# Ledger of designs, part 114: miniprotein binders against q53ft3

Target 1, 195 residues: q53ft3
Amino acid sequence: MFGCLVAGRLVQTAAQQVAEDKFVFDLPDYESINHVVVFMLGTIPFPEGMGGSVYFSYPDSNGMPVWQLLGFVTNGKPSAIFKISGLKSGEGSQHPFGAMNIVRTPSVAQIGISVELLDSMAQQTPVGNAAVSSVDSFTQFTQKMLDNFYNFASSFAVSQAQMTPSPSEMFIPANVVLKWYENFQRRLAQNPLFW
Short names: E, the ipSAE of ESMFold2; O, the ipSAE of OpenDDE; V2, 0.75 times the mean of E and O plus 0.25 times the DockQ between their complexes.

## First folded at step 12 (miniprotein)

Design D3 (at its last look DockQ between E and O 0.33; V2 from the best seeds 0.00; counts 0 for: pae E 3.9 > 1.5)
Fold by ESMFold2, look of step 13:
Structure D3 (fold): chain B 195 residues (1-195), chain A 83 residues (1-83)
Amino acid sequence: as target 1 above (195 residues)
Amino acid sequence: SPIQEEFEKLMERAEYYFEWAEKYYELGDKEYALLYFEFAARLFRKAAELAKKNNDPESYKEAIEYAEEAQKYAEEIQKELEK
């Protein structure tokens, strides 16, 4: 019914069904994950008037799961991107998963999907900024890319007083730009959502 | 009172979804905008039901007007997605 995708990993399409209306994906080595995509496979739609509440769980210092509401998927919004990098130390929220999902391994988190009435979903409040707009994600990515480039290139700048007559200008060796591009391109090819 | 507290919480949550729906729409994510306008409309209507039970016609009118506005935006976005 559901898929879960992390950049650089195999897509998961075989959720563990822990109840009639509850599905879970394991996320090993979750500390390295910044974003997760949750989507409907298209084989089984939600029943009319229903949708999916999407939760993120990570083990606390005692290995007990801490669940947080990320957002929603529905027949009308069958795929969503969620940012989880800022949630790995947050407080838990109300959740429907109880003790059925006890995580014992410190580096394994979970994505949970609970099939619920749309009216019930509307009464929940996602953890802020977890759901990421595709357009807003591109804008944020572009800003991060520009900031990264500027900070990297600026660390190599020399004043014009050292090299040319206009001392108020800063210069950057051309190979610095190339090195930045190569590093950024490598990271982007490995994980387009690494930001 | 408990009823007034629940009414205020529903209105606040509905406004949250309405504001995020507007943000998603401005960013071009029409599917998420539609979902959140629909959530806002549902919550505003639930708040209106509480106001009606509490014999508060001014709060009822306010909640219904916001529900109708959210529903109007949702319907417009739905038509855009179907084209």
Scores: ipSAE 0.279, ipTM 0.735, lowest interface PAE 3.9, mean pLDDT 77
Fold by OpenDDE base, look of step 13:
Structure D3 (fold): chain B 195 residues (1-195), chain A 83 residues (1-83)
Amino acid sequence: as target 1 above (195 residues)
Amino acid sequence: SPIQEEFEKLMERAEYYFEWAEKYYELGDKEYALLYFEFAARLFRKAAELAKKNNDPESYKEAIEYAEEAQKYAEEIQKELEK
């Protein structure tokens, strides 16, 4: 249902479902991460009247997880960018992940998504500095992400002569990836917040 | 009273979301602006219901007026997103 993206890293599309309504992504080496994109995969929408509360968790000085509400994703806002680099000094908030014994390494943070009623979400207060408010920062982040994806995808490109038939695998032509990349760049240039 | 305190908390939170909605709209994030105006409207309506239960018609009127304003902005943004 959800994906998580860090600039310069591979896209995560396999969240750990820790409950029926809760999903978790692991973010190793979180201290080097400035921004995270959380997005819906488009396969399954939220039920009517529901959305997702997006939380960030990092270990405190005692190794205990500190959870903070970053913001929200909904069917109407299927993706959001959050700045996490400045959250290390924040106080923990009430979070739906508290009862989960997630084994954490000191260098691994987590993104948690809780599927909740919109009415319940409205009663929560995200941290004020988590939402990216700078268009420039967003554009730079997005560009780095796109470049990373393009480079990654292109690294697997093979000529038709080099292809071995594999009926169990789906293939995407490299020109499709390039076209997607070009279209995305065009849209980004027109409106950095188009997605 | 506990009801009055809850009313004030709801109003404060609704106002916060309203301000954030305006900010996001100015930044060009219409989807988030829409979301937060909707949140504001929901909370103002909830506050209005509390005022009604507390037999406070002035607070009720105030909350309803803010709810209508937030809803109006949400609807306008929704129309913009559909173009």
Scores: ipSAE 0.342, ipTM 0.749, lowest interface PAE 1.3, mean pLDDT 82
Fold by ESMFold2-Fast, scan of step 12:
Structure D3 (fold): chain B 195 residues (1-195), chain A 83 residues (1-83)
Amino acid sequence: as target 1 above (195 residues)
Amino acid sequence: SPIQEEFEKLMERAEYYFEWAEKYYELGDKEYALLYFEFAARLFRKAAELAKKNNDPESYKEAIEYAEEAQKYAEEIQKELEK
């Protein structure tokens, strides 16, 4: 149902379901992470009146999780960017994950998503300025993600002369990826908040 | 009273969402602005119900007026997003 993206890392689309309404993504080496993107994979919407509360968890000195509410994803807002660098030493918030210890190592954090009624989501407030980033920070993060994706996709490019025929394979021409990348960069330079 | 304490906490949480909705709108995040104004309206209406139960018409009127204002902003933003 959900995806999680960190600049410079492989996108995660296979959340671990820990309850009927609760999903988690592992974030190894979380101390090097400044921003995370959480998004809906999105052919199936939330039921009417429901959404997702997004939490960040890091291990304390005893390996116990400290959960903090970052914000929300909904049918009207199916993706969000959260700044987590300032939250690694922040206070814990009320959370629906109970006393579960799902963090095993000091360097592995988690993103948790709890599917809740909108009325329940409104009963607590996100910590600090998690969803508020400067235009420069947002632009740098987006550019880094864009570069990472383009470089990854381009690493599989081969000329037609080098291709081994495989009728079952689908190929995307490298120039289509390049055009998308260039168009996105141009629009981002004109207006960092265009998308 | 316990009901008055609960009322104040709901008003405080509603004000949090109202203020952040305004900030998100200014930053161009209209989707979050809409969501947060809707949250503010829900919480102000819940506070109004408590004031009514507590037979406090002044607090009821205050909460309802803020709920209506938050709902008005939410409706305006929703129209902007539908265009």
Scores: ipSAE 0.495, ipTM 0.831, lowest interface PAE 2.0, mean pLDDT 77
ESMFold2 (binder alone), look of step 13: mean pLDDT 90; pTM 0.887

Design D30
Fold by ESMFold2-Fast, scan of step 12:
Structure D30 (fold): chain B 195 residues (1-195), chain A 83 residues (1-83)
Amino acid sequence: as target 1 above (195 residues)
Amino acid sequence: SPIQEEFEKLMERAEYYFEWAEKYYELGDKEYALFFFEFAARLFRKAAELAKKNNDPESYKEAIEYAEEAQKYAEEIQKELEK
């Protein structure tokens, strides 16, 4: 039901189901990982009123798992990007995976997904230095696309303005392009999903 | 009643998004925080309309107070983003 992507590695789409409501992905050599993307596969939604809490676990200096809440995925927000570089090794959060005191391989971390009631998820707070909105990558891509469009249009407009104009050619003022760009930027900042 | 059940569902959903907005604001994701505060405000106002139709002034007042609070936070965040 879930996928896990690490930059520079093959996407994982086969989570290990460790309980009816709990899924994990192994992350070998986690010290080299900066960001992890967690997303829902296909069109199978969470049951009504439910979502997924996303946890990150790494072995501490004694090999004991340390679990931290990174964030959430829901039917309305089916993907999220998390920064795991820089997480404090000694800080754990309350979690559904810690019943067993299992010593783990030192270089292997896990992403855990717990299917929970939306009400329960709303009462939990992710660690502040790990969570990055799933829209961040799309926002950066959209910003670059808008920059490319504006630069292309502006370059064409400047070139056209420098040439002898023809009555059959249409001129688009650069300010019109800039106004569209600013409006789109503003709308994207207000609601990344407005498109 | 069906109107009372719909009111309760809207209030619960609005509170859920309000709490999400607070979480995203704490994480520094102001765009998502703004989105969820605006969405929560809209749902609280829809709940208020149902309470008004159901002649329930206490529920109406509660829903309006939450809607105004959500809208206030949205406006503050919007000002931060427009700097």
Scores: ipSAE 0.000, ipTM 0.090, lowest interface PAE 18.2, mean pLDDT 69

Design D31
Fold by ESMFold2-Fast, scan of step 12:
Structure D31 (fold): chain B 195 residues (1-195), chain A 83 residues (1-83)
Amino acid sequence: as target 1 above (195 residues)
Amino acid sequence: SPIQEEFEKLMERAEYYFEWAEKYYELGDKEYALQFFEFAARLFRKAAELAKKNNDPESYKEAIEYAEEAQKYAEEIQKELEK
């Protein structure tokens, strides 16, 4: 019914069903996770008047889950991006998973999805700014892409500069890459949607 | 009273969603804006029902006016998304 995606990891499409209306994805090595995408597979829509509340949990010092409400997925908005990097400390939200005796390993977090009536979902308050706009997500992805490209290109500038030039190969000065990167960052800061 | 406290909680949650809907609309996330305006409208309508049961016409009118405003914005965004 649901999928869960973390950048750099294999997508998960097989949630563990822990109740008729509750599904869980395990997130091992959660300290390295900044964003999580939750989405509906499109196979089975929610019944009319229903949707999914999305929760994040991490193990406390006793190994017990601390659940926090991140946001929602609905038939009208079947995917959502959540920032969890700031949520690994603090108190839990009111949640439907409280009675479950789920013992976790210290390094494994979870995404929980509770299928609820839209009226019930509307009465809940998500933690801070966990739900990320597509614009914010794209801006962050673009910035990371630029950083990765610059670092990659710079590594070749050092390695290739020490090699004998081949007549069949082209070389681009590192300062040209740096100038492009700086210009793009300036434009992105002025207007994140300029492209 | 317990009814008045529940009314205040619903109004506060509805205002939370209304404000976030406006922010997402400004950011260009019309789908999130639509979701949150719909949630705001639902909560304002629930608050209005409580005010009606509590025989409080002023609170009822206030909640209904906000619900209608949220619904109007939701309908406008829905039209923008349906191309």
Scores: ipSAE 0.027, ipTM 0.536, lowest interface PAE 7.8, mean pLDDT 76

Design D32
Fold by ESMFold2-Fast, scan of step 12:
Structure D32 (fold): chain B 195 residues (1-195), chain A 83 residues (1-83)
Amino acid sequence: as target 1 above (195 residues)
Amino acid sequence: SPIQEEFEKLMERAEYYFEWAEKYYELGDKEYALRFFEFAARLFRKAAELAKKNNDPESYKEAIEYAEEAQKYAEEIQKELEK
């Protein structure tokens, strides 16, 4: 139902369902992530009157997840870009010459999507400045993401004669990837927010 | 105006379904394409009714034209599915 992407990484389209109305994506090595894009795949729309609340979590000092509301996706707005680099805060004043106790925390954060009533979502307030508001920044981010995906996919392209499919492997013709990339670039040039 | 906000919301939602209907048709999933064109037509017609009640003939004409286009595609796909 959902997709999650980070510039420089493989797109994720297989969310783990953890409850009837809750889905999660794992973000390994999240300390290197500045922006996350969450989007609907278009396979199945939300039921009438419902949408998705998008949350970000990271492990606290006790290893427990701390959930923060980033924003929303709906049938009318099926994609959103979020800046998460400012949300991994530990406000503890330390002495200038004191070494901070760096506890090894798991480096895996999560994006959570909760399917909720639109009326309930309208009453919630996302954390400040998580949503990307600059059109230029959005265009640059999506351009780099597309370039990364195309370069990655192309690096694994093989000829038809070299393909020996197995049940656990997926092969996509290079021409299909190229056509998708060109179509996406054209649409992005016409409207950077067409997502 | 609350009525103008509702109209814009309906138009945006209808456009979303219309665009996904086109995508499903391109992917060969004609059953989903049909459903999405039907959803789009219904929402465009609902928007047209709001424009009519709000005495906005220009918005009414725009919404009804999109509704008719969506309905035309739905009917064509339905005929394809019936062999």
Scores: ipSAE 0.000, ipTM 0.083, lowest interface PAE 20.6, mean pLDDT 69

Design D33
Fold by ESMFold2-Fast, scan of step 12:
Structure D33 (fold): chain B 195 residues (1-195), chain A 83 residues (1-83)
Amino acid sequence: as target 1 above (195 residues)
Amino acid sequence: SPIQEEFEKLMERAEYYFEWAEKYYELGDKEYALYFFEFAARLFRKAAELAKKNNDPESYKEAIEYAEEAQKYAEEIQKELEK
């Protein structure tokens, strides 16, 4: 349902479902990550009154997960950019993931998405410096993110003949990535807040 | 009743995801449609188990009928994707 993008890494579109309304993305080598983009995969809206709460977790010095609320994705705002580089030493917040057996690995952080009622989300307070709040900063960040992602993805392009069968791997045609990049660039030029 | 409240919440959530599946299918996103029909079926079956535990045969029948409908659509889409 959701996608997760980190500059210089392959986009993730296959979240692990850990509950009926909860999804997780793994972020290995999280200490090198500055920003994360979370977005709704399709153009089909949430049912009226629903949205997604976005959380970030990292292992503390004892290897225990520290969950922090980053923000939300909704029908009105189906994508969001979060700065996580300042959060790695922060205090945890209230979260709905505490009762779940979410697999953890040292040096692997996670993005969690909880599908919730909008009224419930309105009562929650995201960590203060996670959201990218300046339009100028957002425009520059978005352009750099687009360039970095496209360059990174295209550097790993291989012909179909070079692909080996593997049930644990997914492949996205390079042409689909190019079309996405071009469409996103066009929309961004028309309105930097279209997302 | 807490069990009745949980049942109603599950039925409402299942109906929402059933509607999502229909919308995805209409737009040609068959993989998403399959996912949400299966998800809705699971929620309807969970609701049915609560109704069974609560000795409510009317609610049980309703939930099972919706679960079977969602599963039928999921099976049809699965066959389309296997072509």
Scores: ipSAE 0.000, ipTM 0.112, lowest interface PAE 19.3, mean pLDDT 71

Design D34
Fold by ESMFold2-Fast, scan of step 12:
Structure D34 (fold): chain B 195 residues (1-195), chain A 83 residues (1-83)
Amino acid sequence: as target 1 above (195 residues)
Amino acid sequence: SPIQEEFEKLMERAEYYFEWAEKYYELGDKEYALLFFEFAARMFRKAAELAKKNNDPESYKEAIEYAEEAQKYAEEIQKELEK
């Protein structure tokens, strides 16, 4: 029912259902994430009077999960962007020279979605620093994501004369990618929330 | 009193949503502005019900007026989104 997107990473569309009304996405290496987009896939709407509360979980100093309310998605607002950079564990304050630590312990955060009555959702307030969902911020995020994708794809472009046969690979002409990019930018300029 | 404290918390929550609704509207996020104005109206109405039970007509009037203002903005945004 839900999707989760982080710039520069593969989109997740297969949430783990942990209860009848609860869904979770894992966010590995979350300390590098600044923004997360949560959206409905558009196939199955929420039942009348219901919506989704979006939570973020990270380990505290004792390794215990801390769940914070980021915001909401509803049939009328099926996508939202959240800033999580201010909610992460670990700061520059812990070790100004901590860049010397080359041994990495995997760090995994979670996005949780709880299907709730709209009445219940309204009785909660999201963490203030996470509320960066706006057309302007969303447009900027989407534009950066598009630039990232286009630059990444273009970095692999070679002329047909330079191609070596590889039966396992598929090739997309660069002009097709450019046309898609230009079309998407036009659509975004006309309606930043068309997606 | 405990009832007065509960009223103040509901009003504070409603004001939170109202302020963020205005912010999102100014930034052009009309869908989120609509949602938050609806949430504000709902919370102001809950505060009004509490004031009514506490026999506080002044607080009731204040909460209802804010609820009506939030609902008015929500209805206007709903009409904008329908076009």
Scores: ipSAE 0.015, ipTM 0.467, lowest interface PAE 8.2, mean pLDDT 72

Design D35 (at its last look DockQ between E and O 0.42; V2 from the best seeds 0.00; counts 0 for: pae E 3.3 > 1.5)
Fold by ESMFold2-Fast, scan of step 12:
Structure D35 (fold): chain B 195 residues (1-195), chain A 83 residues (1-83)
Amino acid sequence: as target 1 above (195 residues)
Amino acid sequence: SPIQEEFEKLMERAEYYFEWAEKYYELGDKEYALLFFEFAARIFRKAAELAKKNNDPESYKEAIEYAEEAQKYAEEIQKELEK
């Protein structure tokens, strides 16, 4: 359902499902990560009235996870870019992953996605640093790249349906995501000013 | 009172979403602007219900007016995205 992208790393498209409504991506060597991109793969939409709350977790000094709300993805906003480089440990947010007894190795962080009703999502506010960074020039550039991806993926899905007339079985293959990622990395190399 | 404290927390959270919706709109992120105005409207309406229970018509009116404003902006952005 979800993808996770960090510039310079392989795109992740297979989240670990830890509960019916909860999905996790591992981020090893997280101290080197400034931004993370979370996106829907476009094949399975959220049920009406639902969306995804996106959380970030890193290990505290005892190796226990500290979860913070970064923001949201929805059918209307299926991709988002978050800044994680400035987040403080243990600050302020209550989170749905609190019941999970996950002990982590140092230097491995996680992105968590909790599928929730809109009313539940609106009960919290994203951490201030992540929200502020979502409007900088890097985010604007990355958002255009993600828009380009969804246009490309949609066109591919339509073309596939035309060539193999089984519209109810339409899907976006993993290699399409990989091709998009390669194009994204190339464009970042051409525009290092957006780093 | 506990009801008054809850009301103030709801108003603060709704104002957070309202202000960020305006910022996202200005920056061209209309999808987030829409989502955040919808969140603001929903939370302002919850604040209004608390003010109603607390027999505070001034706070009720304020919260409803902000909810209607947020809903109006959300509807306008929704039309822009559909067009």
Scores: ipSAE 0.574, ipTM 0.848, lowest interface PAE 1.5, mean pLDDT 76
Fold by OpenDDE base, look of step 13:
Structure D35 (fold): chain B 195 residues (1-195), chain A 83 residues (1-83)
Amino acid sequence: as target 1 above (195 residues)
Amino acid sequence: SPIQEEFEKLMERAEYYFEWAEKYYELGDKEYALLFFEFAARIFRKAAELAKKNNDPESYKEAIEYAEEAQKYAEEIQKELEK
């Protein structure tokens, strides 16, 4: 349902589903990450009246996870960019991931997505410094991200004749990826900050 | 009063959403701007209902006016996105 992109890294399309309505991506070496993109894969939309709250978790000085609300994704806003490099000094907020025993290493942060009612999402307050503020940084990030994603996706492309049926695996048709890419490029061309 | 404090918190939250919406609109992210204007409108309406419950017509009027403004911007952005 969700993907996570970091510039210069491989795209993550396999979130760990930790609950029916909760998904988690691991971000190793998070201290080197400035921006992260969270996006819907386009395979499964949010139910009507629902969206996703996007959280970032990092270990504090005591090794305890600190969760902060970055923002939201919805059917109308299927992707968002968040700046995470300046969040290390922030206070933790109430988060839906607190009861989950997630094994963390000191160098690994997490992106959590909680599927929630839009009305509930509206009652939350994202951290102010997570918003992307510079066009230049965004443009550079988007270019690198798009290239990485395309390279990643294309590397796994197989013809139907080459495909081995695996009922335990989920497949994304190449056409879906291409359509996503084309739509993304179109939006980026219209407005570099539109995603 | 606890009700007044809650009202003020709601108004503050809605104002943040409104400001973020404006910022994202200026950055060109109309979809996110739309979302935050919608959130602002929702929270302002919630504040208005609270004021009504508290028999505070002035606060009610203020919250409703802001809600209408946020909704207007949301509608305008929606029209832009449909072109």
Scores: ipSAE 0.296, ipTM 0.714, lowest interface PAE 1.6, mean pLDDT 82
Fold by ESMFold2, look of step 13:
Structure D35 (fold): chain B 195 residues (1-195), chain A 83 residues (1-83)
Amino acid sequence: as target 1 above (195 residues)
Amino acid sequence: SPIQEEFEKLMERAEYYFEWAEKYYELGDKEYALLFFEFAARIFRKAAELAKKNNDPESYKEAIEYAEEAQKYAEEIQKELEK
């Protein structure tokens, strides 16, 4: 039903179902993680009137779980990116997972998803900066990478009069790179997480 | 009174969602903005119902006006997402 992605790691698509309405992903070596993407796989939507509350849990200095509400995933918002750097010493919040993660687990955090009524989700308050800053940072970083690639590739552009024949080389017309850049930029503006 | 405290808590939570919905919209996250405007509208309407039961017409008017504003933004964002 759900997927979980950390940059530089394999995507997780096999959440541990710990209750009928509760799903968990383990995040080993969580201290090296800055952002997590949580998304719906698209095969099973939430029932009408329901959505998912997304929590982050890490062990405190005593190995006890500290849970924080990151935000939400719904049929209308099927993916979200959350910044978890800076939360690893934050204050815990009330959460629906009870004693499910009471066992001390060294250096492993968790992402929990609780399927709930939208009315119940509306009564919760996410931790302040988890989603907004990370979406803006992701978009800006992606745009900078896009500009860097285009400028680099364009620095090798030559006119037909300037071409050096190299029959063993393959060439890409500059307009192919430009079209890819423009298409990527349009898609990024529509959905920063399309890729 | 306990009823007035509950009303104020509901208004504060709804205003939180409204403010963040505006921020998500400015950042281009229309789907999350829509969700948070809808949450704000739901909670403002709950606050209005409480004010009505408490026979407080000024608080009722305030809550229902904010609920209608939040709903208006949510409906506009829905139209934008259909494009």
Scores: ipSAE 0.331, ipTM 0.747, lowest interface PAE 3.3, mean pLDDT 78
ESMFold2 (binder alone), look of step 13: mean pLDDT 90; pTM 0.893

Design D36
Fold by ESMFold2-Fast, scan of step 12:
Structure D36 (fold): chain B 195 residues (1-195), chain A 83 residues (1-83)
Amino acid sequence: as target 1 above (195 residues)
Amino acid sequence: SPIQEEFEKLMERAEYYFEWAEKYYELGDKEYALLFFEFAARFFRKAAELAKKNNDPESYKEAIEYAEEAQKYAEEIQKELEK
């Protein structure tokens, strides 16, 4: 249903489903990660009035997961970029993952996605305005590029099943992701205005 | 007053969403701007309902005016996205 992308790493499209409405991606060596993009994968939209709340979790000094709300993805905005560098405050927001004791390896963070009613999403506040700046030209450019990437990559999605396609059964060619990443890096190097 | 504190928290929440909507609109991210203006309108209306139940017409008027402003921006952006 969802994909997760970190610059310089292979795209993840196989989230662990930990509940009927909850999905998780592992982020190993998260201290080296500055930004994470989360996007919807394939052709299945959210039902009317629903969307996805995106959470970030890392192990605190005692190895306990600390969940923080980063933002949202919806049918109208099916991809979003989040800055996670500097989110090691140790204080979590109220979150739907609170009752889940997910076993975690040291130095592995997680992205969690909870499928919720838009009304419920409106009652929640994402952490920290400081993590994303509205005047940050790099953030603006990166969001636009990731939207373009989502549309480009999804055009190459294929299903192995002859039955109704499942997001977990769709595949995106690895070379498409690599080509996008290489083009992105080249463009940033040639046009510093876009960072 | 606990009710007055609750009103102020609802107004602050709505203002938070309103400011994020303006920021996203400036960045050209119209879908996110629409979403946050809708959130703002909803929470301004919640504040208005609380003021109405508390027989506070001045706070009610303030909250409703902001709710209508947020709803107006949401409708304008929705029309832009339809084109």
Scores: ipSAE 0.005, ipTM 0.354, lowest interface PAE 10.9, mean pLDDT 72

Design D37
Fold by ESMFold2-Fast, scan of step 12:
Structure D37 (fold): chain B 195 residues (1-195), chain A 83 residues (1-83)
Amino acid sequence: as target 1 above (195 residues)
Amino acid sequence: SPIQEEFEKLMERAEYYFEWAEKYYELGDKEYALLFFEFAARYFRKAAELAKKNNDPESYKEAIEYAEEAQKYAEEIQKELEK
């Protein structure tokens, strides 16, 4: 039902079901992770009136999990990007995983998904700055595209400025734009979080 | 001399393209890396041709060796993109 993606790692699509309504993904070497994407696979929707509350947990100094609410996924919003860098400083939130007090490996964190009623989810408060807003995501995307395009285009501008006298070489602006677009699409396909 | 200045400008342009090619390759942008290695090879060959006409065998050898290196990298990247 769910997938979990960390930039530079293989996507996980087989969550461990730990209860009828609870699913977990392991995140080894979590100190190196800044963002996590959680998404629905699209084959099995939530029942009407239900959604998924997304939690992050890391082991404390005793190996006990500290759970924090990151946000939500629903049929209407089936994917979400979360920033987990900085969440390891300590305050846990109220969570439905309270009975799962398993001592864990110090380098392994978890993403937990709890299937809950939408009304219950509306009363929950995610930890600050965990969710990456659509505005922030669009801003990051736009800045990355602008940086990539500017660097590529400026290389041709400098080349033209260095000519004295002008060589017989032709530069076609459409080709520059096309090559930038193809490169951007390739990078996006290889790593959707590169922007 | 005007010819030496033109040679230096062609070499500088080729080196600029070569550096951009390396940068794009490191970023994983292999298609751009290929394009810029091809530009680098082209300009190193222009510099070599100018050195040849100016009867400067040392500059010719230097430019042609860099042109061949850039062309080799371009060919290797083209093979990677065909996989």
Scores: ipSAE 0.000, ipTM 0.127, lowest interface PAE 18.0, mean pLDDT 70

